VH-VL binders against Very-long-chain (3R)-3-hydroxyacyl-CoA dehydratase 3 (HACD3). Designs and how they scored, part 3

Target 1, 90 residues: Very-long-chain (3R)-3-hydroxyacyl-CoA dehydratase 3 (HACD3), of Bos taurus (Bovine) (a7yy55r5to94)
Amino acid sequence: VLTPHVYWAQRHHELYLRVELSDVQNPAISITENVLHFKAQGHGAKGDNVYEFHLEFLDLVKPEPVYKLTQRQVNITVQKKESQWWERLT

## First folded at step 4 (VH-VL)

Design s42 (from b11 with light chain I97T L99W; framework fv_bepranemab)
Fold by ESMFold2-Fast, scan of step 4:
Structure s42 (fold): chain C 90 residues (1-90), chain A 121 residues (1-121), chain B 112 residues (1-112)
Amino acid sequence: as target 1 above (90 residues)
Amino acid sequence: EVQLQESGPGLVKPSETLSLTCTVSGGSISDYYWAWIRQPPGKGLEWMGYIYTSGSTNYNTAVQSRVTISVDTSKNQFSLKLSSVTAADTAVYYCARSEWDYGGNSYFDYWGQGTMVTVSS
Amino acid sequence: DIVMTQTPLSLSVTPGQPASISCRSSQSLEYSEGKTYLEWYLQKPGQSPQLLIYEVSNRFSGVPDRFSGSGSGTDFTLKISRVEAEDVGVYYCMQGTHWPYTFGQGTKLEIK
């Protein structure tokens, strides 16, 4: 399984994930049981391939991720259940 | 050229629910954050909340118990409902667009012209 | 909530002279990766607010180069190098770093 490079940042109420994959279309992004699932066809570190990852959040999040595609990345926004600063993503 | 237009009643009675709609034209409502910001007469601006086109919302804690924002992508519209209104809710209400960016979704690049709402008996 | 304090509350400027508006936040607006979400808006009489500056110093598309923003941490400044009649209105700073987003109380700019 090929895993893309993923960066994260936060605000008190939100988490932001930047997935380093270019030319992505129709990614499968979902949250179930507080786990984010990502799978997409795109161009990453090992070329044109299917890339996937999953991560279990440190604390509770709302189950509706929002994403925006750019030519070089997939940007994902996730809302926290409780407004607080997280020490870690997972 | 993106344009936003607010619509709704100019007068609402105390204790009732205020309902406003923002119609987006000249561009797709998809893949943006859409916000409501109000301005009481002679006073400054207050952010009320936003919605992303997936339906995800965040509200100002000052109005969180009374406010609901919804989006209808088929009509290219989003709406604000504010329940149990009082005279303190008298204001010009603006709808606005926010471009999403990694770690930032707060600046408002396009605004509607605003609609005056008076809460009075 | 983060409190945004603007000074002065109003100023009158002779046409062609510079103007400067200050904005202070009750706590730092720096985000973890070094970004600072501080914006400036202008509301002309009878009009909706319009974006002038975002992320402290970036001029929004179509905004004249007479406008510049600067600052860091808790202290921010908007400068107009040569005030023109069309610059009359109320200027607001806004922070987008912390929930809820908050605006300053506004600074009214008039031509004298």
Scores: ipSAE 0.007, ipTM 0.639, lowest interface PAE 9.2, mean pLDDT 86

Design s43 (from b11 with light chain E33D L99Y; framework fv_bepranemab)
Fold by ESMFold2-Fast, scan of step 4:
Structure s43 (fold): chain C 90 residues (1-90), chain A 121 residues (1-121), chain B 112 residues (1-112)
Amino acid sequence: as target 1 above (90 residues)
Amino acid sequence: EVQLQESGPGLVKPSETLSLTCTVSGGSISDYYWAWIRQPPGKGLEWMGYIYTSGSTNYNTAVQSRVTISVDTSKNQFSLKLSSVTAADTAVYYCARSEWDYGGNSYFDYWGQGTMVTVSS
Amino acid sequence: DIVMTQTPLSLSVTPGQPASISCRSSQSLEYSDGKTYLEWYLQKPGQSPQLLIYEVSNRFSGVPDRFSGSGSGTDFTLKISRVEAEDVGVYYCMQGIHYPYTFGQGTKLEIK
């Protein structure tokens, strides 16, 4: 499986994921209280291909992601179930 | 602060392979793109290619058949090999870091001091 | 390949006076995300290049506010409002939108 490059950042109530894939359309993003799975066709480090990854979150999240597509990246915002700083993403 | 330092042979004979190493200190090599950019004497800058820490590469088509960039995350180093060198490959070779910010922009924020490579018999 | 053309190739400025450098690309540098991937670098004599400006107009950390970038599409300008001795060197524009990344020929800035 090909994995895209992913950066993350946070606030007390939110997690932000930047997925480095160009020209993504209709990504398959599934989320539960503790896992996010991403799968998409796009242009990444190994060219045009299907890229996927999963994250097992450190703590609980709300299962309602919001994403924004640009031509160069996929930005995903995830709401924390309880507001607090996370020591790490997973 | 992040610092980059090139090392290499200084003099290479025509038809041989040039090997250069860039050592990264003051920060992790992980999760960045790392580039090689050269400058022939008295001329401008030419991007050679770059590598992401996963091993994924993109090369300038002008050198693509001769160039290989590799990364060793355990040593915090990345390297350039350029085969079949000629006098046209005489240049100062710089290594540089390329950062992706949350805006999706990539730029060369830190550069090594450069290492002069002369191709001569 | 995208060709980057700088004008002038050299200029001499009296200290305290403004300087302006133009950069023209053979293709638009605006990507479909609405961003324009143009950067400016300065190479001081005997030193490595250093980033001045990214995405047309954003100053990199530590770059004095007398440096400003502007432009869109294929026409870009770097301005120095008040040239100081430390600004001497060769200025390069670069496009980061398409491989291979390409630089302009460079503009040498000298003090009169």
Scores: ipSAE 0.000, ipTM 0.592, lowest interface PAE 12.4, mean pLDDT 84

Design s45 (from b11 with light chain Y101W; framework fv_bepranemab)
Fold by ESMFold2-Fast, scan of step 4:
Order: C-alpha cells, then sequence, then structure tokens
Structure s45 (fold): chain C 90 residues (1-90), chain A 121 residues (1-121), chain B 112 residues (1-112)
C-alpha cells in the first residue's frame, strides 16, 4: 500500500487536502462515516503506482468531497458540518 | 471566451418564489464554484451563495432559509430559487464564476450581465 | 459577519493624478497558511463588477500596472498611480476568508 504525501489547511467552514500525485485520472474519493477514502493511479514518490490513504476526521463533515485535478496534484475540499477551527485534522 | 448569462422574470409578486437561471457558454461548468451576487438599487454587493458542480452548496445566513442553488451539468446551467420574496429582494442579480484554489477561493473572475428583478404587486 | 469599511465613500480626481482607496475589516484577514483573501472589484457605470486584484496585491489578467494593492491584517489599500477616464466607477473590497463573504460599501471614483 503506497501512501501519497498529503498536506492540509483549513478555514472555519472547510478543510483542504493537497495530495502530491501527478497525472491522476478518475480518482476514487469518498467519505463514509466521517472517514475519507482516497485511491488513485498516478505518479508519486514511488513512481507510477496506485496510491491510497484514509483518514478519520476530528469532527463531523459533510459527506460530499469536492476535488480538482492539476498536472501535479489532487486538491480536495471538504465542508465542515459545524463552522469552527480544528486543532488537528484527525 | 467564457460567458455567463442570467435569465428569469423581471417582476415577481410578494410572497412568491423568484427563479433565475445562469447559462454558461464558451467553457465547461465542471470543476468551478458558481455563485449568485445581488445588488439592490443604490446599494452595494451582497453574496447570496455558491454551488460546486457536485451539488455542494453554501449560502449567506441572511437568506439561508429561503435560498436554493442547483446545477444542471447536462445543460451547462445553474439556478437560484428564492422563496417568500418581499420588496427587500428587489435587486440586480448576477451570476459569477469563482476560481477554485487550494486553501479555498472567493474571487469572482467572470460575471454575467445581471438581470433586474423587481418585487411588487 | 466580518464588516468591510471603505474610505472615502467618493472621490473626484483630475485625469493623470493618483487615487487611493482604503478598506478596513472588523477582524484580521490574516491566515496561518500565509494567504489573505482580500479582493478589489470595479463596477463601471451600467456594467457588471470586474475583478481587479486578488489576494491583496495580485493583479488579475489584463489589469493595468497602474493598479496596485497592499496591506495586511485589517488595513488594505488600492492605489491607482495615474487615473484615466476608463477608471470611473464604484470600487469594492471583499473578504473571502469567512462565510458569509462580504463586500465593503463601495467607493465612487469620478473624474473632475
Amino acid sequence: as target 1 above (90 residues)
Amino acid sequence: EVQLQESGPGLVKPSETLSLTCTVSGGSISDYYWAWIRQPPGKGLEWMGYIYTSGSTNYNTAVQSRVTISVDTSKNQFSLKLSSVTAADTAVYYCARSEWDYGGNSYFDYWGQGTMVTVSS
Amino acid sequence: DIVMTQTPLSLSVTPGQPASISCRSSQSLEYSEGKTYLEWYLQKPGQSPQLLIYEVSNRFSGVPDRFSGSGSGTDFTLKISRVEAEDVGVYYCMQGIHLPWTFGQGTKLEIK
């Protein structure tokens, strides 16, 4: 199981995840029971491979993630269920 | 060239629902946030809400109980419904595209021409 | 809600002279990741608003160099180094950090 490098940031109302993975097409991204699941074919630290990760959020989020692909990364936005600052992601 | 065009009735009666549609041309509606901003006569700009093409929405709390934004990717359109309108809802309504960025976004890079909506009997 | 306050509410400028518009927020727009979501828009008479500057100081595509933005925290400034007739309109600042996104009340720029 290969895990990509992932960075996060936040606003009071949303979370942002930057997945450092190039040339991604049709990633599988879902949220179930407050757990984000990510799986994609792309180019990462260990070359061209399938990369995946999951993380359980610190607090409740809306179940529909939004993502945007660029050549060099997958950017994911997740809406918080309640607007507040989180001390940590998980 | 990406263009946005609002359409809908210019006159709505008090207590009725205002329905406006924004048609996007010259580009795909996918992978952007789409917003509605209004401007009452002689006043400034008020953000009403946005939608992403997945259906995810956020609304201004001032209108949250009355507003619904929806998207129809097959028609390259998104729409605003505002229920229980009053004279205070009289405004020019603009649709706009919001550039998406890591860390969020709020800037509106393309705007429709605006459509004047008057609420009166 | 974050309140955005612009000063002055209106100004008249002779063509070729500079103009300066201030925008102040009711709380800091600084963010720990280093981005500040403060934008400036221009609404020319009878037209839709258009984006001039985003993230405090970045000019949007096609915006002339005579426009510049600066500031940090709660205090922001839009400057026009040499005002031209086409710059007439109402200028709005906007914060995009906290929902709801809010605009200033606007500053009307007129030519003398």
Scores: ipSAE 0.015, ipTM 0.678, lowest interface PAE 7.2, mean pLDDT 86

Design s47 (from b11 with light chain S32D E33S; framework fv_bepranemab)
Fold by ESMFold2-Fast, scan of step 4:
Parts: structure tokens; sequence; C-alpha cells
Structure s47 (fold): chain C 90 residues (1-90), chain A 121 residues (1-121), chain B 112 residues (1-112)
């Protein structure tokens, strides 16, 4: 499985994930209150390939991700179920 | 370019519900955060809340129990309802757009012209 | 809530002279990414607020280079190198890192 480089950041109510993939179209993103699955075709560290990952969140999230595609990356915003600062993503 | 236009009643009686709509033109409502910000006469700005086009919302705790923001992507509109109004809710109400990227960068890049709401008997 | 304090609350400047407005936050606006979520807005008389500067020092599209922002942590400054008549209005700083988003009380800039 090829995994993209993924970075994260947060605010009190939100998590931000930045997926380093360019030229991505129609990514498959599924989310439950504790797990995110990502799969997409795009250009990453290992060239033009299918990239995928999953992560299990440290705490509960709302199962409604929003994402935005740019030419160079996929940005995913996830709402925390309870407002609190997370020491780690998983 | 992108334009936002507020519409609403102008005058609301105490204890009633204020309902405002923002119409977005010149661009898609999808994939942005949309906010309501108000300004009482002669005073500063107060952020009331935002909605993402999926329906996810966050509200200012000062109004959280009375405020609801909703979005209708088919009409390119989003709305604010504020219940149990009092004279303190008299203000110009603005709608605004925000785009956030990785790292949580936020700013309000486009604003409506504002609509004056007076709460009075 | 983060409290944003602006000084001065009003100032009058002679056309062509510089102006400086300060904004102080009750806690740091820097995030772990190294970005600082401080913005400046201008509200001209009878108009909606407009974005002037974001992330402390970045000018929004179409904003003249006579406007500059600086600062870090809790102390921020907006400077206008040569004030023009079109710059009259109320300037607001805003923090966009913690909910609820909060604005300063505003600084009224007048010509005279």
Amino acid sequence: as target 1 above (90 residues)
Amino acid sequence: EVQLQESGPGLVKPSETLSLTCTVSGGSISDYYWAWIRQPPGKGLEWMGYIYTSGSTNYNTAVQSRVTISVDTSKNQFSLKLSSVTAADTAVYYCARSEWDYGGNSYFDYWGQGTMVTVSS
Amino acid sequence: DIVMTQTPLSLSVTPGQPASISCRSSQSLEYDSGKTYLEWYLQKPGQSPQLLIYEVSNRFSGVPDRFSGSGSGTDFTLKISRVEAEDVGVYYCMQGIHLPYTFGQGTKLEIK
C-alpha cells in the first residue's frame, strides 16, 4: 500500500489534514466517528499511483468531513465531537 | 466577482425570531465557510457563527442557545435564525465568506452590504 | 474568550503623514505550525468591512503597499506610511485562531 505524506493541525473545534498529492480527482474519503479512510489516484512521493491510508482518531469526531482539492494537495477538515485540544492525532 | 446580499424584515418585535437570508452570486456556495457577523449601532463587530456547505456549524457561545445557521446549496443561499430577540440584538447583520486551508488559516474575504435589523415594539 | 485591545481608539492625521495602530491579544495567536492568525479590516463610512491584511503581514488583493502589518505573539501593529483621504474609516484587528473569533474595539482614523 502506498501512503501519501500527511500533515495535521488543529483548532479547538477542528482538525486539519493536508495530504501531499497533486492532480487528484474524485478521492474516496469515508469517515466514522473514530476512523478516517482515504484512497485516491494522484501524484505523490512515489509518482503517479493509487495512494491510501487510514487512521483511528484519538477522540470522537463528527462523521462529516469536508475537503478541498488544490493542484498540489488535498485538504481535509474534520469537526471534533467535543471541543478540546488533542495532544496527538491518534 | 463573488457578491453577497442580505435580506430580512428590518423590524422585529421583542421575543420573536429574526430570520435573515444571504444570497451568493458570481460564484458557487460549495466548499466554503459562510459566516454571520453583526454590528450594533455605533459599536464594533461580533462574530455570530459559521456554516460549511455540508451543514457543519460553529456558533459564538454568547448566542449559541438562540442561533441557527443553515445552508441551501440548490439556491446558493444560507440563512440565520435568532430566537427570543431583545433590544440588544439591534444591529447591522453582515454575511461573509471564509476559506480555510491546512493550518487553519481563516479570513473573511467577501462581505455583504449589511442589513439593518431593529428590535422594537 | 480572547480579548483584543486596540490603541488608540481614535487618531487624526494630516494627509501624507504616517499613522500607526496597535492591537494586543490576551493570549498568543501563534499556532504550532508557526502561523499567526491575526487580520486587519477597514470599514469605510457607510460601508461593509473589507479585508486589508491577513496572517499578520500579508496584504489582501488590491491593498496598496503603503499598508503594512507586523508583530508576533500578542502584540501587533498596522502602519500606513502616507495616509490618503480614502483611508478614513474604522480599523479592526481580529484573531482567527480560537472560537469565538473576536475583534478589537476599533480605531477611528480621521483626516485633519
Scores: ipSAE 0.007, ipTM 0.634, lowest interface PAE 11.0, mean pLDDT 85

Design s48 (from b11 with light chain E33Y; framework fv_bepranemab)
Fold by ESMFold2-Fast, scan of step 4:
Structure s48 (fold): chain C 90 residues (1-90), chain A 121 residues (1-121), chain B 112 residues (1-112)
Amino acid sequence: as target 1 above (90 residues)
Amino acid sequence: EVQLQESGPGLVKPSETLSLTCTVSGGSISDYYWAWIRQPPGKGLEWMGYIYTSGSTNYNTAVQSRVTISVDTSKNQFSLKLSSVTAADTAVYYCARSEWDYGGNSYFDYWGQGTMVTVSS
Amino acid sequence: DIVMTQTPLSLSVTPGQPASISCRSSQSLEYSYGKTYLEWYLQKPGQSPQLLIYEVSNRFSGVPDRFSGSGSGTDFTLKISRVEAEDVGVYYCMQGIHLPYTFGQGTKLEIK
C-alpha cells in the first residue's frame, strides 16, 4: 500500500487535509462520522501509482467531505460535528 | 471573467418567504463556495451563509432557523430562501464567490451587483 | 461571534495624503499553521464591495501597491500611501477564521 504525504490543519469548525498527489481524477473519498478513507490514482513520491490512506478522527465529523483538485494536490475540507479545537487529528 | 447576477422580488410582505437566485456566467459554478451577504440601508455587511457545489452548507447562526441555500449546477445557479421575513430583513442582498484553498480561504473575490429587497405591507 | 471594531468610522483626506484605518478583533485571528484570515474590502458609492487585501497583507489581483495591510493577532491596519479620488467609499475588515464570518462596521473615506 502506497501512502501519500498528507498535511493537516484546523479551525474550530473545520479540518483541512492537503494530499500531495498530482494528476488525480475522481478520487474515492469516503467519510463516516469518525473515519476517512482515501484512494486515488495519481502521481506521488513513488511515481504514478494507486495511493491510499485512512484515518480515525479524534472526535466526530459530519459525513460529507468537500474536496478540490488542483494540478499538484487534493485538498479536503471536513466539517467537525461540534465546534471545538482538537489537540490531535487522531 | 466570472459574473454574478441576483434576481428576485423587490418587495416582500412581512411573514412571507423571500426567494433570491444568483446566476453565474463566464465560468463554471462547480468546485467553488458560493455565499449570500446582505446590507441593510445605511448599515454594514452581514454574511448569511455559503454553499459548496456538492450541497454542503453553513449558515450564520443569527438566521440559521430561517435560511436555506441551495445550488443547481445544471443551471449554473444558487439560491437563498429566507422565511418569516420582517422589516429587519430589508437590505441589499449580494451573492459572492469564495475561492477555496488549503486551510480554507474565506475571502469573496467576485460579487453580484446586489438586489434591493424591501419588506413592507 | 467574533466582533470586528473599526476606527475611525469616517475620515476626510486631501488627495495625495496618506490614510490609515484600524481594525480590532475580539479574539485572535491567527490559525495554527501561522496564517491569519483577515481581509479588507472597499465598497465604492452605489457599487458592490470589492476585495482589496486577504490574509492580512496580500493584495488581490489588480489592487494598486499604494494599499498595504499589516497586523497580527487582534490588531490590524490598512494604509493608503497616497489617496486618490477613486479610493472614496466605505472600507470593511472581515475575519474568515470562525463561523459566522463577521465584518467591521465600516470606515467611510471622503475627499476633502
Scores: ipSAE 0.033, ipTM 0.737, lowest interface PAE 6.0, mean pLDDT 87

Design s49 (from b11 with light chain Y31W E33D; framework fv_bepranemab)
Fold by ESMFold2-Fast, scan of step 4:
Structure s49 (fold): chain C 90 residues (1-90), chain A 121 residues (1-121), chain B 112 residues (1-112)
Amino acid sequence: as target 1 above (90 residues)
Amino acid sequence: EVQLQESGPGLVKPSETLSLTCTVSGGSISDYYWAWIRQPPGKGLEWMGYIYTSGSTNYNTAVQSRVTISVDTSKNQFSLKLSSVTAADTAVYYCARSEWDYGGNSYFDYWGQGTMVTVSS
Amino acid sequence: DIVMTQTPLSLSVTPGQPASISCRSSQSLEWSDGKTYLEWYLQKPGQSPQLLIYEVSNRFSGVPDRFSGSGSGTDFTLKISRVEAEDVGVYYCMQGIHLPYTFGQGTKLEIK
């Protein structure tokens, strides 16, 4: 499985994920209350390829992600189920 | 158990748009890829495209300019529109589910019964 | 596009005898993750296709152990150790490594 580089940040009520993948086509992003799954065709560290990752969140999230495609990144916003600061992402 | 059922017209005139719907029952449409695969009479299988429940699509380049797949999660349905049809589009059209395998597998585990579409004047 | 070629195009077998179907791809189906994206489907007369085998050799749920898949790179084989009447139909190989997904032209299995 090819994994893209992923960075994260947070607010008390939100998580932000930045997926370093450019020229993304037809991303498939699914979220349950504790797992995010990502799969997309795009240009990453290993060139033009299908990139995939999944991660298990430290705490519960709302299963309604919002994402925005940019020229060089996929930015995903996830709402926390309970508003609090997370020590870690996973 | 999960069942898929195609519905749509059995006869479409040349140059018109073919519209088919697949209804999913016995399971959620969420978190799967949903595909359309066709089979002309006496010939093999041709993958047309898929959609993930987020709305993300990929199409076979052979039909890419004419095909649109959409999903309606509130109705547990997804659909195929194929424009500018010709006699070459005469086929049995199947809808199918691609099981999400966290190992990265993409196989078609459930198929509808198929619906015959004839393109004729 | 990856071209999938099956041989033979048709096969007649006496019940209880083995059958073997070959599938060749125009390029390797092995991905950088070490997996090989080759599947086998069976279409019984008048029915929709059904999944038999995925990732070369893994049987799908409910598929009898008389079915086995093998191969690597570009050459793959589906074997039925003891053909039964229920096995009649057209067998298709498929590659799932690159879009568009492509199928072989099919192998028709008949009973003698």
Scores: ipSAE 0.005, ipTM 0.591, lowest interface PAE 14.2, mean pLDDT 85

Design s50 (from b11 with heavy chain D31E T53N; framework fv_bepranemab)
Fold by ESMFold2-Fast, scan of step 4:
Structure s50 (fold): chain C 90 residues (1-90), chain A 121 residues (1-121), chain B 112 residues (1-112)
Amino acid sequence: as target 1 above (90 residues)
Amino acid sequence: EVQLQESGPGLVKPSETLSLTCTVSGGSISEYYWAWIRQPPGKGLEWMGYIYNSGSTNYNTAVQSRVTISVDTSKNQFSLKLSSVTAADTAVYYCARSEWDYGGNSYFDYWGQGTMVTVSS
Amino acid sequence: DIVMTQTPLSLSVTPGQPASISCRSSQSLEYSEGKTYLEWYLQKPGQSPQLLIYEVSNRFSGVPDRFSGSGSGTDFTLKISRVEAEDVGVYYCMQGIHLPYTFGQGTKLEIK
């Protein structure tokens, strides 16, 4: 299994994850209050393949992710449970 | 220029499934998101969902259990199926293209002319 | 869901006068540095909606410069510097950041 390149940014109320994966087919995104799992068929750094990753958040989040697909990336928005600046993603 | 054209029945009976098709011309159905947006008579706009060429979909939670959007690249079409319709589903249904620019910003740059669907016995 | 609230719901303007429409979101629409996913659409009588402004202040291709958008966070404004007859219709703001995408209830612009 391969892992895609993932970038993150934040606001006090939310986290933004940009997954560099093109032509994604039916992404499986699951989230609990402390862990996000991502798995999708798509085109990444190692070609057409199944890519997956998981991350354990530094603090609690709401288990209500939203995502947008573009031709070149998957953008995931996660709401923080408590509005605050995070020093690290994990 | 890209043009979108909705087609389907103008009248659907309560409890049945509404099926609409959007035909895309003047451009490829690939590399864009394609959406359905509806407007009940005299009311505002409600986004129903979108599909990407790969088949990936996202739906408005208000209709999520009843809605399915699919794409047929060989016909340059995408379609909406809405099950268990009621009078509340009476609306003009629009198909639209969602263009993404830098950073994931999405907007609906081209719209079909709309097709009126009445749910009535 | 993010609720989009427009004010006023209706306004009548003499040709050549300015018009201003406000849109307020129940949550911030800013996602990453410098990115805010707020759009404005115009629906002329009997026609489909058309895109006017995306990402708060960017005019879509072919949109006259008399239209301008501004705002940040939760408060946004669409301004028409000099209203013309062809500007009649219903204006909608939309947030494109969180699913489901949501529209304001609309502002009807009329010429009396």
Scores: ipSAE 0.006, ipTM 0.610, lowest interface PAE 10.2, mean pLDDT 84

Design s51 (from b11 with heavy chain T53D, light chain E33D; framework fv_bepranemab)
Fold by ESMFold2-Fast, scan of step 4:
Structure s51 (fold): chain C 90 residues (1-90), chain A 121 residues (1-121), chain B 112 residues (1-112)
Amino acid sequence: as target 1 above (90 residues)
Amino acid sequence: EVQLQESGPGLVKPSETLSLTCTVSGGSISDYYWAWIRQPPGKGLEWMGYIYDSGSTNYNTAVQSRVTISVDTSKNQFSLKLSSVTAADTAVYYCARSEWDYGGNSYFDYWGQGTMVTVSS
Amino acid sequence: DIVMTQTPLSLSVTPGQPASISCRSSQSLEYSDGKTYLEWYLQKPGQSPQLLIYEVSNRFSGVPDRFSGSGSGTDFTLKISRVEAEDVGVYYCMQGIHLPYTFGQGTKLEIK
């Protein structure tokens, strides 16, 4: 159980998470009680392994994350429930 | 260098689904927001929706129940489907790019030439 | 939805004279990050819209300095210091702070 490197950015309506894991297929990504849960088999800083993390967001988000797999990363987009600027992710 | 080109049928019958594709050349579809904006003859501009390269979408509430935008990064394309069309959907449809670094999804820096869609029997 | 209202809806100017277009929003376009998300677009006859100005007053790349934007909150102005023949078209203001993004009705600029 290892934690991947995660970067974030934001727009008025969206949060963008970039998870540094390559060769990921069918990651388990869900939001419950405003907590994003991530678990995936992939290649990260400590090799081929299961990587997981969770983030409790600073404010409310919609419960349906969308993700895109690239060769080197998992890009997750989360919709803000209210259009506001976040000083922090958590 | 970046160019957008719309394609699709010029004529669609009422109650059918309109399907349009935007092909992006001269740049990657990754890390940008891609939008559809329409203009009925003699009228102003109406934003339809956008998609981020992750597949995340937001739609104008006026068309939300009928619109779907999808992206195919392998073909460098994104598409609009609008179901149950009526004469009110007759318009020039534009695809456009929003630059991530410009501080919002509203800054449409590149536009396609537009494609005219007529809804008529 | 935020309503964007432009005045005038049309104007005719003699070449070399200034032009001014007003845009008013039904609510403030200032976001909590301190930025104001108001853009101006020009649609020349038979062409696609093109970005002129973003964040109220910033000229987009390649836009001549005769174009300037100003304003705050809900009241915005686009000015052309010396109108040229190539400036003919319909000008649209747009708000990019709240979904759905909305445009003004457009202002048609013609040369006398």
Scores: ipSAE 0.014, ipTM 0.719, lowest interface PAE 7.2, mean pLDDT 86

Design s52 (from b11 with heavy chain S54R; framework fv_bepranemab)
Fold by ESMFold2-Fast, scan of step 4:
Structure s52 (fold): chain C 90 residues (1-90), chain A 121 residues (1-121), chain B 112 residues (1-112)
Amino acid sequence: as target 1 above (90 residues)
Amino acid sequence: EVQLQESGPGLVKPSETLSLTCTVSGGSISDYYWAWIRQPPGKGLEWMGYIYTRGSTNYNTAVQSRVTISVDTSKNQFSLKLSSVTAADTAVYYCARSEWDYGGNSYFDYWGQGTMVTVSS
Amino acid sequence: DIVMTQTPLSLSVTPGQPASISCRSSQSLEYSEGKTYLEWYLQKPGQSPQLLIYEVSNRFSGVPDRFSGSGSGTDFTLKISRVEAEDVGVYYCMQGIHLPYTFGQGTKLEIK
């Protein structure tokens, strides 16, 4: 299982994930109140391949992520269930 | 060049629903945040809410129980519905575009011309 | 809600003279990345607001370099080095970090 480089940031109401993976088509992104699963074919650190990762969030989120594909990354926005600052992502 | 234009009735009766549409031209509506901001006569700006074209919405708590924002990507439009209007809802209503990227950067880079809505019997 | 307070509420400036507008937030606007989400907008008479400055000090495309923004934490300033007639209007600061997004009450700039 190849894992892409993933960066995160936050506001009180939202989490932002930047997945460093280009030329992505039809990423499979599933989310529950506390887990995000990502799987996609794309170009990452180890070339053209299938990349996958799981995150178990520190606290609860709304189970409706939105994502935006750019030339070199997948940007995922997740709404926090409760507006609060998180000390860690997981 | 991206252009936004508001449309809808300029006069709404108290207790009715205000309905406005913003038409986007010169660019795709997809993969942006789209907002409604209003300005009562002689007063400042008030953010009402936003929608991301893939589904998420957030509303100002002051109007949350009365406001709905929706998007129609096939028509390159997004809309505002505000129910149970009163004279306090009399304002110029603007639609605006926001780019939301990694790090939560959100500013309104393009605005419509604004449309005046008067709530009066 | 974060309260944004502008001072002064109005100022009159002779053309070519500098102008300065302050904006104070009731809470810090600094984000975890070290970025601060404070914007400045100008609304010319009878027109829509337009973005001047984002992230405290970055000029939006096409904005003249006589406009500059500065500040950190809760205290921010917009400066115009040489006011021109086309700068007349109402200036608003806005915080874009916490929902609901909130604007200052506005500062009206007039030519003497």
Scores: ipSAE 0.015, ipTM 0.677, lowest interface PAE 7.2, mean pLDDT 86

Design s53 (from b11 with heavy chain Y52W, light chain E33D; framework fv_bepranemab)
Fold by ESMFold2-Fast, scan of step 4:
Structure s53 (fold): chain C 90 residues (1-90), chain A 121 residues (1-121), chain B 112 residues (1-112)
Amino acid sequence: as target 1 above (90 residues)
Amino acid sequence: EVQLQESGPGLVKPSETLSLTCTVSGGSISDYYWAWIRQPPGKGLEWMGYIWTSGSTNYNTAVQSRVTISVDTSKNQFSLKLSSVTAADTAVYYCARSEWDYGGNSYFDYWGQGTMVTVSS
Amino acid sequence: DIVMTQTPLSLSVTPGQPASISCRSSQSLEYSDGKTYLEWYLQKPGQSPQLLIYEVSNRFSGVPDRFSGSGSGTDFTLKISRVEAEDVGVYYCMQGIHLPYTFGQGTKLEIK
């Protein structure tokens, strides 16, 4: 099982994840029990393959991620339940 | 330099939907917040909402039931739709960019020149 | 919503004289990261707003050093050390910490 490179940033109400995976075909992105589940077919560090990861957030988030595909990456936005600065993503 | 240009009809009838588009040139629309801010004649500024690269939006509660912001990265555009308009929606509408910063900066660094929208029968 | 209150609502100054504009917020604008999210914008007649100052005291690129911002918590001040004709317009403070983002009602600066 292969994991992509993931970068993150934040604002007062939001978390942003940039998944380094190009030519993504069939992304499955969901949040259950405060855990983000990602699985997609795409081109990453190990070539064309299925990449996945699971990420348990440091604090509570709303369970409705929004994402946008570009040629070279998957951009995911997650809403915080409380407007607090996070020292870490997990 | 990055430039923003609003476009849309200058006159909208009461109860109809106002539709405005902001075209971004001189730079990529990706990895920034894009906002709509309006100004009624002779009055101050009101933030309407923003959209991020992923399509995620946040709206001012005063208009959230009527407003939709969307982004089209292939056209380097983002748009505002405001439904059920009344005379109170008469304003200059500005689009603006907010730099995405890991440090949390929220300032609006580039603004369009604004487009006047009059709601009248 | 955070309410932003500016004083005065209008100000007339002789060219070369200083000007001072105050902004008060109904809640602290300091965030848990230790930063304070207070910005100042200038709208010249017939033009779009332009960013002058962010995070209380940082001048945006190209803004002359005669503009300075100060303050903390809920009480903020914009100062112009030597007002020039180009400085005429309406000044707005804004808080960028809590949604919805809110602006002060504006302060009109005129030349005598």
Scores: ipSAE 0.012, ipTM 0.702, lowest interface PAE 8.1, mean pLDDT 87

